VHH binders against DNA primase large subunit PriL (priL). Designs and how they scored, part 35

Target 1, 340 residues: DNA primase large subunit PriL (priL), of Thermoplasma acidophilum (q9hjd1)
Amino acid sequence: MILPDRKQILDRELIRRIADTTISGSGHSDGLSEYASIRKAAFAFVESAVLGDQAYSPIENAELAFIVWILAALDENIITARTIIKARDTVEKQLRLVEHYEDLEEFGSRLGIEISVFGEQIGKDHLYRIGVADFATYASRVTGSKYRLSNQIVREGYVYVDEDVMAKVLREAFVSFMFDTLDQIRKEDAIETIKSVLDDLEKIRESYRKAHNVRMIAGKGDASMFPPCMKEIIKNLESGVNVSHMGRLALASFLHKAGYSEDEIVPYFRNAPDFDENITRYQIKHISGEISGTEYTPPKCETMRSNHLCYMDDDPLCHREWMKHPLTYYEVKRRNRKIR
Key: E = the ipSAE of ESMFold2; O = the ipSAE of OpenDDE; V2 = 0.75 times the mean of E and O plus 0.25 times the DockQ between their complexes.

## First folded at step 21 (VHH; framework vhh_rezetamig_d1)

Design h22 (from f15 with S104N H108P; at its last look DockQ between E and O 0.38; V2 from the best seeds 0.00; counts 0 for: pae O 3.4 > 2)
Fold by OpenDDE, look of step 21:
Structure h22 (fold): chain B 340 residues (1-340), chain A 119 residues (1-119)
Amino acid sequence: as target 1 above (340 residues)
Amino acid sequence: QLQLQESGPGLVKPSETLSLTCTVSGGSISSGGYYWGWIRQPPGKGLEWIGHIYHSGRTRYNPSLENRVTISVDTSKNQFSLKLSSVTAADTAVYYCARETYMNWFDPRGQGTLVTVSS
């Protein structure tokens, strides 16, 4: 289990050692090999995050430290976000696998959270107690009624929670910790400290660029036929600009109705910082009615406007009085193309 | 419940500096894990990200606006502010302040304030 240590993370000498150590030979047995291993693992972690690989990858403390410095040196929002999400998810999984209550308590302590096992045994069927203040702070960051304070057992200043809630609360604390720690490192300092691996940083950047420049496979329909609002959403997704849940829903449902398959829709969301292929596919299945039994349609133009998703620009078709739905736009464009 | 509220003049003259303040209530701006951001929506156009600030004062700006934008934070007042210099008619928009998570969500955001650039 990772035990975050801010002091360790900010230990410039340690980071320098990790960055500068060169392995003169195949031997895994010496301290030098260890630093090289840490470095390699850290880079691999960041790269995997950039590529959207959500596979579980355990992280060691020293690896985490080096990852933070990599992120500081890169100073790319999307890379940072993706990496933090990956790290968060890794930590959440690790928390669920904790075997010793002491480790859990220590983890909490290092994050400034009061957490303990209710009792001496740890497991899926055990309760955990979290200070009310800490719970209120971090549980609020988790979506779902299950994580609301009003729905919890509160006694004597503590919230008693199950493993799931505990893991969710602590992962958010971890995220906060990571950002706070990262913020303490100047980009210039990071670059200087890990200057020996600048080439590897460039590789990550290249991977990032490649991933973001991946021309969205123009689905069955020519993107030129899409309404401006959908084009804008796509553009934002591609550029890493924040797209609201409603925007994502609108695009997904639009593409679905336009005849795009799940496999054709998923790529549109790959550049999102929070991209998870499994979740994305699930969501697509949900909106298509495959899971929910209800097929979703994209919002009306009025709804798009009210949600600040409308982009009419100088498009004359959008300015037509009878234009009330994004699908209508698409239909008109399709018809016009068939006539040409 | 965390709430954000924009405040500032609704009218700015060309070449002047647009100044807005966001007041955060129901939570501390000094909490880690969040950015505090500004976005805008010009009439008939989509949302545009302007930039954000961390509670430490670290900022990131839209490259298209970077030379004109300054975002600041006052943790003592639980506020963060936007300054946009050398405004033109193109800067007319509804401006929103919002909280940004590591997932790049604007939740919550303010109600928005219309700023019109006019002589």
Scores: ipSAE 0.024, ipTM 0.584, lowest interface PAE 3.4, mean pLDDT 85
Fold by ESMFold2, look of step 21:
Structure h22 (fold): chain B 340 residues (1-340), chain A 119 residues (1-119)
Amino acid sequence: as target 1 above (340 residues)
Amino acid sequence: QLQLQESGPGLVKPSETLSLTCTVSGGSISSGGYYWGWIRQPPGKGLEWIGHIYHSGRTRYNPSLENRVTISVDTSKNQFSLKLSSVTAADTAVYYCARETYMNWFDPRGQGTLVTVSS
């Protein structure tokens, strides 16, 4: 079970010992083989996150600590984000398997969140108590009406929640803990500390580049499957008419999420009257998260309408009550060509 | 309900420093897991990322601007700010502040503020 321990994660000498461990070819391996196992598992975890492998990958505190130093040395925002999300999901599964409430309280305490069992004799559904400020901070990151403060029992500055809400709050607090801890490690210090495994870092960068280049290979359709809103933006760009910057952002982010590479996206903008290839490529890198670490999703249909970018006309799929997003339109067209 | 509001002068003289403040309400800048960023949109051009800051003070800037840009955070006031030195007419743009995260849309949550560089 992961029990957050910032002091262990920031222990540079421990990290150096794990990084410098050699795989013995002479047979004397006991204490050193544990460090080699930790290092191997940490690299495997990061690579699985980069490749989008959704399989559950249990890790312990020492592996998590080494993972953080790998992320700091790589300094790649997208790799960091994917890895922290995979760790978050691992933590949530572990939290739901905890048998002793003291372990949940300890987990919360290490994150700076006070989680307490509410009362005696609450059948099998014990209620947990969380401070209102902490709940408001982390529950706001979870989608769904169940996680809104207005739907909770609130008394004297505390929110009383079930196990599901507790796990969701703690997993989001874990994400904050990871980013805060990572922020304390300078890239140069991380590179120096794990310098003996720089070849393995480059393997991760190569895996990311390969996954980026082949992302959506199996799911990539063609332009005939684009929603009418994106086709209209494309038509206007081709005709040299002015397209708003929101329209250009919507198209670029749509194409990125649809699996188009930077080289495939740029041509859509070349007929714009003010086209600048270098600026366009930089903006695409920003949208993809290559620079900012955050991938952008195109606006949902409601937002497209409010910005005068919706062109649904008589399209049968756009008029379905459940059609709320340009990417949903594309997904439906890509998989089911018979829908009208 | 998180809200961001830009404030600062709408007119800046050439060679002076453009200074904007973003005030955050409905949430705390001190919460980990989010970056706080500035973007701009010059008239007739695309969005340009200026940079962002973590609540610790750690920054990352657009390389094309980094020698003129300073982003700062004041967690006690729940604000972060942008200073862009030595401005020219090319810096005329609508400036937005926004929250950035790996899971959220890069949405200029502020309404944007037009800054014109003119004599």
Scores: ipSAE 0.410, ipTM 0.772, lowest interface PAE 2.7, mean pLDDT 80
ESMFold2 (binder alone), look of step 21: mean pLDDT 88; pTM 0.905

Design h23 (from f15 with S104A; at its last look DockQ between E and O 0.33; V2 from the best seeds 0.00; counts 0 for: pae E 3.1 > 2, grease 25.6 > 24.2)
Fold by ESMFold2, look of step 21:
Order: structure tokens, then C-alpha cells, then sequence
Structure h23 (fold): chain B 340 residues (1-340), chain A 119 residues (1-119)
């Protein structure tokens, strides 16, 4: 099980030894091969996160430590986010498999969270006790009414929770621990410390670029004919900039109405750091009416403006008084064949 | 719940410094795992990311603005601030403060405040 250890992660000389280890071909593998195995597993973990591999990938503390230094040296927001989320999900699964309650208490202690295994003293189920301030901080990051403070047993500054809520709170605290620890490592120091494996870092960057480069799928429509609002949303998604749920809905529904297939729409979202192909395809099917039975129409220009999604700039067609809808813009552009 | 509110002068003279403060309530800036950012939208144009700050004070800025921008944090007041120097009419925009998630997502933002650069 991963037991968070900031001191081990920040141990620069340990990281240097792991990075610098060479594999001997003498027919013996003991000792030095441990560091080489840690390094290999750490790079594999980061690459799997970059490629969107959802499979459970167990790791240990030394591998996690090296992963943090890989992320610091890469200094790529999207790669960092995907890797930490994969680590979060790995930790959550490990927390649900813990046999010895003192391991949970130690995990919490290392994260600075007061958590105790309290038994069934309050109910028939096994209950955990968490300080109310810590619960409020981390449970707020978990979606669902089950994780709201108002739905918990609260007594004298403590929140009493089941195993599911306990695991979710601890996983979010682990995310904070990872970002706080990563923040303490300067990029230049990380590059110097793992300089012997910088070629492997470039392989990670290349894997990301190849897997997530946007390629416009040729179709009956032409992206040059899209309204400025849709072009800007596309640009932001391609660069990994945060795009609101309304903006994503607007683009997906616009592309669907413009005749783009699910396979043609998905690539527009692949650079988003939270990209999950199965979830994205489900959302597109929902917008198209395949699941819901109702096709979603993109918002009118008035709604796009009220949500700060309108990017008219100096576009003369957008400034026409009759231009009220992004689909109307697209229809007008498609009728005009004076493209030079 | 978590709320962000921009404050500062709505009118700034050319060549001076635009200064805004974001006050966070219903949550703590000191919580790790989030970045605290500034974005703007000039009239009729798209959103432009200005930069963000971590609660430690570490910043990242939009390269096109980095020579003129300073973002700071005061965790004791649960506030973070934007200073943009040497402003021109091109800096007229609605300015928003926002919380970035792990993924550079903005999951909470302020109402926005219009800042006009004019003589």
C-alpha cells in the first residue's frame, strides 16, 4: 500500500540513485535491479496515465517518489493532472483493501488528517471518525449528496462515516499531498537530479503528442466555416485551457447538428486533461438523442453571450441583426462558395 | 458554498497599474490541489487566461502578459490579487477570478468586474 512519505519523495539523493542505476548483465539481479525496476515502473505509470489507460496499476512508495520527480521535470500541467488522478484512483482502491485499521490511521496521520477507526459504537456498521474541518475540506471535492456534511452524523467536532466516505475523503487529501509535495521541487533541480533519464522524459512527451494531437476529420462541412464562438472553444480545448460545461455542450451539440459523427467529434476533446473516451462517447450519445431520445440544440447567440462564450470580434456576419444562432452562421457560410 | 468576489477600481488611466483583489469565502485558499487564477474577456473577444497562483506563492503567467502581470496571495485574508502594469485601452475587459482544479478547469468563478482603461 502507498503510505505517503514526503521525506522519502523529497530525498534527492535517493532519486538520483534510482535515476543513475545501471542494469548489470552478470546474471545477477539482486540489489541494483530494484532501483532499475522502480524507475521502469514509474515511467510506465506516467505513460499509462498520459495514454488514458484506465487499468489499475499498483505502485509502491519508491515508485511514487520517482513519479513526482518525473512530473516536476516534465512540468506539463496536463501530464501532471492525469498522473495524479491515476495515482488518486490507485490509492482509493488500496484504501478499500486495507486489512489492518492502524494502516488507515497511519495513512491519515501522514496526510495530517485526524481519522480513527471507531467500530460500531454509533451504529450497526463499522464507522470511522474524521475531524469536521478535514471532512469539510476534502469531502467538498467529491460529487454527490452522500458526501455532504449535512448528511453525516456529527458529534463534538467529529464526523462519523462509512468506509466509502472514508476512502473518498482520504483520496482527495492524497491529491492535495501530491500537489503540495510537487510544488516543493523546482523544475531545474528535477532535471539535474534525473538527467541520466531525460531521453525517457522526451518519450513521454512524444507519446502525449501522438496520442492527443487534434486531427480534423474531413467531412461534408468545413471547420473554416464555423462561427468564431465555436472556433474559440475548439482552440481552447486543443490547448488544454479550461472550457466550461456549457462551452463543451455547445461545441458537441453544434458539431452533431453540423453532421459530425461520434468518431469525428471525440478528437475535439482528447486534449482535455480529464478526457475519458468512454465518458465522452456517452455524453455525445446523450446529446445526439441516442440515449436520451432528445437531440440537444446548441445555445442561441444570446445565451452564448450571457455565458461569455461569444467571440464576435470583428466578424461581419456575427454583427448582422438577424444573426441569432451559431447554426445559422454555419448555414450562411456553407451557402457562400467564394472561397479563394 | 465556495464563493469568489472581485473588487477594485472599475476605471484605470492608461499607463497606470490595474489592481484587483479576489476574496474567497466558503473555502480556504490554503487547501492544496487548487490554483487561483485570473481570466479576462475583452469586449467582443474570447476569454484570455492571465495566470494563476498556488497557495505557496508559486505563479504561472500567460507568456503574452508575463512582463506586466503580478499575481499574489494573502492566505491570512483568504484573498489573492492581480496587478497589471502599463495598461492601455486593449486591457479593457471583464476580469474574473476563479479556482482552477487539478486539470486547469475553472470550477468556480466570480461574477466578473468590468475594468475600463480610459483617460
Amino acid sequence: as target 1 above (340 residues)
Amino acid sequence: QLQLQESGPGLVKPSETLSLTCTVSGGSISSGGYYWGWIRQPPGKGLEWIGHIYHSGRTRYNPSLENRVTISVDTSKNQFSLKLSSVTAADTAVYYCARETYMAWFDHRGQGTLVTVSS
Scores: ipSAE 0.399, ipTM 0.780, lowest interface PAE 3.1, mean pLDDT 80
Fold by OpenDDE, look of step 21:
Structure h23 (fold): chain B 340 residues (1-340), chain A 119 residues (1-119)
Amino acid sequence: as target 1 above (340 residues)
Amino acid sequence: QLQLQESGPGLVKPSETLSLTCTVSGGSISSGGYYWGWIRQPPGKGLEWIGHIYHSGRTRYNPSLENRVTISVDTSKNQFSLKLSSVTAADTAVYYCARETYMAWFDHRGQGTLVTVSS
């Protein structure tokens, strides 16, 4: 389990060592090899995030540190966002795999969160205690009634939660921590510090460009071809349910990639409680790259799951091992319809 | 519930500086992971992003406005502000303050305030 350390992350000398270390020869056994390994892993992590690979990849502390500096040097919002999401999800998984409560407490402490295991750690089913203020701050960022303070057991200034809620709260705290830490690094400083790997940064940028230019031009299909997750989001919106911003983003980007125009996308959001047509159009333009210059891609299935937006239920197509993206689902459905 | 409210003069003279303040309630502006931004909508035109600020004070601006825009934050007052210098009639718009996620998605915004640039 990673234990985020702001001091370590901001250690310029460490980062420089990681950046500058070259492996002369086959010797894996020395400290120099370790730095090279860290560097390689960090770049691989960022690249995978850029490409939308949500496969679990454990992160070491030094790798995390270098990742932050890579992001600082790149200074690309979408790359940062994707990388942080990937890191978040990784951390969430790690939190669920924690074997020692001390590590969990330390993790919380490093993020400025008071968290403890309630009772004697007997087995995998324990309750966790989180300060009310911390809970209120970070749980509110997680979609779902399960994560609302009003639905929790609150006693003596603490919220008692299960592993799932604990992991969700702490991952959001981790995201906050990452952004705060990243914000302390100036782009110019980052570029200077890791100047030896600038070529690798360009590779990441290139990968990003390639990944976003891949117009999965899925021809316009009807809603019957949409994956269950998108259908559920649409259903909720139609019912006036407040869908999370992630859900909205997922739907909007999905529809955009599916070939829907702004005018065709806007109506899907009309019944949202906070609907504003101008704002909605602005957001759509943003996700389409019209304003931002960056076209957003809908989240992968794993991301949808991690954000509690996956509703595959008994859909056989969703349960295919190769099904990794909502747009893939849509493409398959479209192809099948053309054959019939 | 998080609420944002714009405040400032609704009328500004040409060449003067437009100044607006956004007051945030129901949440702390010091929370990490969010940007605090300004957007505007001129009459008959679409929404335009002006810029945003992190709670640390780091800012990003629309390049088209970068030379005239200053966004600041006061964490003690839970407020952030917009200054737009050398205004012209083209700066007449409804101005909104908003909270932005790290993905540049607005999850909260104010009601907006009309600022008219007129002699």
Scores: ipSAE 0.492, ipTM 0.796, lowest interface PAE 1.2, mean pLDDT 86
ESMFold2 (binder alone), look of step 21: mean pLDDT 89; pTM 0.916

Design h24 (from f15 with M103L; at its last look DockQ between E and O 0.37; V2 from the best seeds 0.00; counts 0 for: pae E 3.9 > 2)
Fold by ESMFold2, look of step 21:
Structure h24 (fold): chain B 340 residues (1-340), chain A 119 residues (1-119)
Amino acid sequence: as target 1 above (340 residues)
Amino acid sequence: QLQLQESGPGLVKPSETLSLTCTVSGGSISSGGYYWGWIRQPPGKGLEWIGHIYHSGRTRYNPSLENRVTISVDTSKNQFSLKLSSVTAADTAVYYCARETYLSWFDHRGQGTLVTVSS
C-alpha cells in the first residue's frame, strides 16, 4: 500500500543512489538489485501512464518517490497529469482493499486529514468521519451528486460518509499531496540528480509522441469533442463563409487524423463558396498521403493562433498551458468524455 | 460555495500598469492541486489565457505576455492578483479570475471586470 511520505520522496541522496545503480548483463550485484528494480518499475509506471494503459499497476513508496523525480525532470504537464491520475487510481483501489482500518487512518494522517471509522462494521458497511473543510476541499473534484456536501450527513463540523465517498476524498487529497510535493523540486535539481538516466526520460517523451499520434489516427469519436478551433472552421464552412487555405488544411488534416474517411470529410466543404468536389478530394488524398506519400498533421495551437484560427472561448482544456495541439485536445476529450 | 470576484480600476492609461485582485470566498486558496489563473476576453474575441499561480507562489505565464505579467498570491487574505505592465489599447478586455483543476478545466470563474485602456 502506498503510504504518503514526503520526506522519502524529497530525499535527494536516496534518489541519486536509485538513479546511479548499475546492473551487468549476466553478472550480479546483490547489494544493488533492489534499487535497479525500483528504477525499472518507476519508469514502467510513467510509460504505462503516457501510453494510456488503464491496468492496475501496484507500486510502493520508493517507486512513487522516483516517479516524482522523473516527472520533475520531464516538466511536461500532460505527462505529469496522466501519471498522477494513474497513481491516484492505484491509491483508490488500495484504499478500497484495506483490511486494517488503522492503515486508512495513517494514510489520512500523512495527508493532514483526520479521518475516523465511525460505527461497527456489518459486512463492509462503515461510516467515516471527515472534517467539513477537508470534505469541501477534496470532494469538489469528484463528479456526481453523491459527493456533494448537501447530500451528506453533517454534524458539528463533521461529515459522515460511506466507504465510496471516503475513498474518493482521500484519493483527491493524495493528488494534492503529489502536486505539492512535486512543486518543491526544481527541474534543474531533478535533472542533475537523475542525470545518469536522462536518456530514459527522452524515451518516455518519444513514447508519448508516438502513442499520441497513433491514437489520434485509430478511430473517430463524437464531433462534440472537437476543439473550438475546428468547430469554428466547421461553423464558417456550414454558413458559407470563405475559410482560408490554412483553415481548410487544418480541418481536413484534423478530420483525417480523427479517423474520418474521404467520403466523410468532403461534406464538410460542400457549402464553401468555391467548392469543387474533385479539387476537394484531391486535397484530401494529398493530406492523407495517398498521392503524396506523406500524411499531413494539423497545425499546432501556436500555428493556429498565428493564422487567426484559434478560438479558445471558455473551453477548460484550451486554457491549460500544456494544451499545444488540436489532436491532443481531441484525444483528451475522447478519453475523459465525462469531464467537460 | 466557492466564489471568485475581480476588483480593480476599470480605466487604465496607455503605458501604465493594469492591476487587478481576485478575492476568493467559500474556499481556501491554499488547496493543493488547484491553480489560480487569469484569463481575458478582448471585445468580439475569444478567451486568452494570461497565466496562473500555485499557492506556493510558483507561476506560469502565456509566453506572448510573460515579459509584462506578474501574478502573485496572498494566502493570508485569500487573494491573488494580476499586474500587466506597459498596457496599450490592445489590452482592453474583460478580465476574469478562475480556479484551474489538475484535470485541465476551469471549475469556477469570476463574473469578469472590463478594463479599458484609453488616454
Scores: ipSAE 0.312, ipTM 0.720, lowest interface PAE 3.9, mean pLDDT 80
Fold by OpenDDE, look of step 21:
Structure h24 (fold): chain B 340 residues (1-340), chain A 119 residues (1-119)
Amino acid sequence: as target 1 above (340 residues)
Amino acid sequence: QLQLQESGPGLVKPSETLSLTCTVSGGSISSGGYYWGWIRQPPGKGLEWIGHIYHSGRTRYNPSLENRVTISVDTSKNQFSLKLSSVTAADTAVYYCARETYLSWFDHRGQGTLVTVSS
């Protein structure tokens, strides 16, 4: 289990060593090898996150430190978000695998959270004690009634929770810690500190670019026929903008109705910071009626407007009085293309 | 429940500075992991991101507006503010303050306030 250490993470000299250490063939091979390994692992982690790889990858403290500096140097919101999500998930898993209560307590302490094991044994059936204030702060970030304070046992200023709730609370604390720590590093400083690996940073950027520029030549239809609202949603997704749930629903349902398959729809969401292919596929199946039995249609233009998803601009077709639905727009465009 | 509320003048003269304040209730701006941002929607146009601020005071702005935008935070008041200088008619929009997360750009948003730039 990693034990986040802000001091370590912000240790510029350490980071420099990690960045600058080249496996020079000569005798001090072991220490040099370690820094190189740390560097390699850190880059691999970030790259995997950028590519949406959700496979479990354990993180060590030094790796985490270097990852933070990579993120600082890159200064890309989407990359940061994806990497932090991956790190969060990794940490959550590690928390669930903790064998020693001391490690858990230390982890909490390093994040500024008072956490203890209620009882002598760590396991699935054990309760954990978290301060009420900390619980309130971080549990609120987790979706689900199970994580609401009102549903917890509260005694003497502490919340008694199970392993799942503990892990969720602490992962959110970790996320907060990561952002706070990252915020303390200026991009320029980061670039200077890890200047020896700038080429590797560019590779990550390239990977990101490729992953995002993959013009979803998706589906049966020419994107040129899509209404402006859908185009804008797509653009935002491509840019790593976390589109609202309604926006995502609108796009997914629109694409589905336009005849796009699940495989053709999924790529549109790949650049979302919280992209999970399995979840996305599930959602698409739900929208398509495959799971739910109910096929969803995209919202009406009025609904799009009310949800701030309408982008009419100067599109004359959108300004037609009879234009009331995004699918109508698409149909009109399709018809016009067939006639030409 | 977290609530965001925009406040400020609804009318600004050309070349003047638009000033808005977002009051946050039901949560602390000082909490890490969130950005506090401003977005706007001109009439008939899509949403435009203006910028955001971290609780530390670190800001990021839309490059298109960077030279005119200042976002500040007052943690003691649990507020953050937007200043947009040298406004023109093009700056007429509904302005929203929003909380940004690593999971979503706008998990919470204010109701919005219309700001009209007119002589």
Scores: ipSAE 0.608, ipTM 0.838, lowest interface PAE 1.0, mean pLDDT 87
ESMFold2 (binder alone), look of step 21: mean pLDDT 89; pTM 0.903

Design h25 (from g25 with S108P; at its last look DockQ between E and O 0.33; V2 from the best seeds 0.45)
Fold by ESMFold2, look of step 21:
Structure h25 (fold): chain B 340 residues (1-340), chain A 119 residues (1-119)
Amino acid sequence: as target 1 above (340 residues)
Amino acid sequence: QLQLQESGPGLVKPSETLSLTCTVSGGSISSGGYYWGWIRQPPGKGLEWIGHIYHSGRTRYEPSLENRVTISVDTSKNQFSLKLSSVTAADTAVYYCARETYLGWFDPRGQGTLVTVSS
């Protein structure tokens, strides 16, 4: 179980020892020391996140610590975001597997959140108590009416929640913990500390570019061919429903990769709350790589689901075992127009 | 319901320092995972990113502006500020403060405040 430990993450000498270790010392049949195994697992985790593989991949605290230093040295916003989202989703799965409430309370404490499993029970499914300020901060980052404060049982400064809401609040607090901790590491110090593995950092950047900077050769098709997740985001934007920044990024990057120009993408956001055309155009330029130099793609389906953006309902293509990406859905639909 | 509001003088003389403050309400600047940024829109031109600050005080600035820009944060007042020195007419713009997400999106932003540089 990942148990957040900022002191361990910021232990520069531990990180240097992990980075500098040789593959194997004396007598080891596998060729890997403990530190070499930690380093290898950390790089594998970051690379899998970059490639969009969100399958559960258990890691330990030392591996998480080294991951943070990899991210600090890379200093690539999208790689950082994808890796932290994968770590967030890993943490959420482990939180749902906790068997001892003391471990849950310690996890919250390390994130600075007061949570109690034995708080006052108000309903059969409301076994967790969270301070109202912490709930308001982190639940606001989760899409859905279930997570709004107005839909919760509130008593004297505490919010009483089920396991699902508890896990979502704690996972979002973990994201804040990761960014706060990452911010405390200067890029120059990270590069110096893990300098022995800089070649492996460049392999991560190359993996991202190979997976995400491909051109959409077939050009744009018909909006009826969009996956249900994108259609639902579009519907919500058109009706003035607030869509999360992950949802907006997913739609903008999808439309860009589907061959839509900036002028064609902007109208999709026209009815969004607080729409600003100039800010929208800037954000599209950033996603397309015009400003950043790096193109973005929408998340894979598993990440869309974990962000409450998947609306596959009865769609037979979304339910295929091999359907794992909104762009794959679109490509299949576009190539098979005559089947439609 | 996080809200941002710009405040500061709307008229600044050439060569002086433009100074704006953004007040955040409905949420805490100190919660991690967000940057607090300044952007501007000169008349008839596109949006320009100025820079941002993390609640720790760490900043990043647009390279062409970095020698004239200072962004600061006061977490006790839930505010962050912009100072742009040695202004010219080219700095006339509508200035917005905004929360910048870890995915690079500006949400929410302030209503904007016009700052005119003239004698």
Scores: ipSAE 0.619, ipTM 0.863, lowest interface PAE 1.4, mean pLDDT 84
Fold by OpenDDE, look of step 21:
Structure h25 (fold): chain B 340 residues (1-340), chain A 119 residues (1-119)
Amino acid sequence: as target 1 above (340 residues)
Amino acid sequence: QLQLQESGPGLVKPSETLSLTCTVSGGSISSGGYYWGWIRQPPGKGLEWIGHIYHSGRTRYEPSLENRVTISVDTSKNQFSLKLSSVTAADTAVYYCARETYLGWFDPRGQGTLVTVSS
């Protein structure tokens, strides 16, 4: 289990050792091999995150430390976001696998959270106690009614929660910890400290660039027929720009209605910082009505405008009085293409 | 519930400095894990990211605006501010302050305030 240690993470000497240690072919000491291993694992972790690999990969404390410095040196928002999400998910899984309550408490302590096991044994049926203030802070960051304070058992300043809620609260605390720790490292300092691995950093950058330049093979439909709002959303997603939930919903529903399959829709979201293929597929299924029983349609133009998703520019079709829906735009374009 | 509210003048003259303040309520700006950002939407255009600030004061700006933008934070007042210098008509927009999550969401965001650059 990862036990985050800010002091360790910010230990420049440790980081330097990890960065500078060369696998000298000569049989020397078990220690040099360890640093090289840590370095390799850290880079692999970041790279996997950049590529959207959601496979579970346990991380060690020293690896985490080096990952933070890699992120500091790279100073790329999308890479940082993806890596932190991956780390978060890893930590959440590890929390669920904790066998000793002392480790859990220590984990909480290192994050500044008061957490204890209600009882002597950790198991699926055990309750966890979290301070109300900490719960309020971090549970609020998790979506779902299950995670609302109003729905919890509160007694004597503590919230009693199950393993799922505990893990989600602590993962959010971990995210906060990661951001705070990362913020304490200057980019220039990071570059200097890990200068020996700058080439590897460039490889990550290249991977990132390739991943984002992957021309979304516009499925069946010519993106040229899409309304400006959808084009803009796509552009933003491709560039890693933050797209709102509503924007994503709008695009997914639009593509669905335009006849795109789930497999054709998923790639549009791959560059999102929070991309999760399973979640994305689930959402698409929900939008398509496969799960929900209700097929979603993209929002009306008025709704798009009210949600700040409208990009009319000088498009003459968008300025037509009768243009009230993005699908109408698409239909008009499709018809015009068939006539040509 | 966390709420954000923009405040500032709705009219700015060309070449002057646009100044806005975002007041955060229902939560502390000093909490880690979030950026506090400014975005804008010019008339007929999409949303544009201006920049954001961490509670420590670290900032990032849109490169095209970097020379004109200053974002600051006042943790004691639970506020963060935007200054945009040398404004032109191109800077006319609805301006929003928002919390930026690590997931890439602007959530929540303010209601927005229209700033018009006009002589």
Scores: ipSAE 0.372, ipTM 0.746, lowest interface PAE 1.8, mean pLDDT 86
ESMFold2 (binder alone), look of step 21: mean pLDDT 90; pTM 0.917

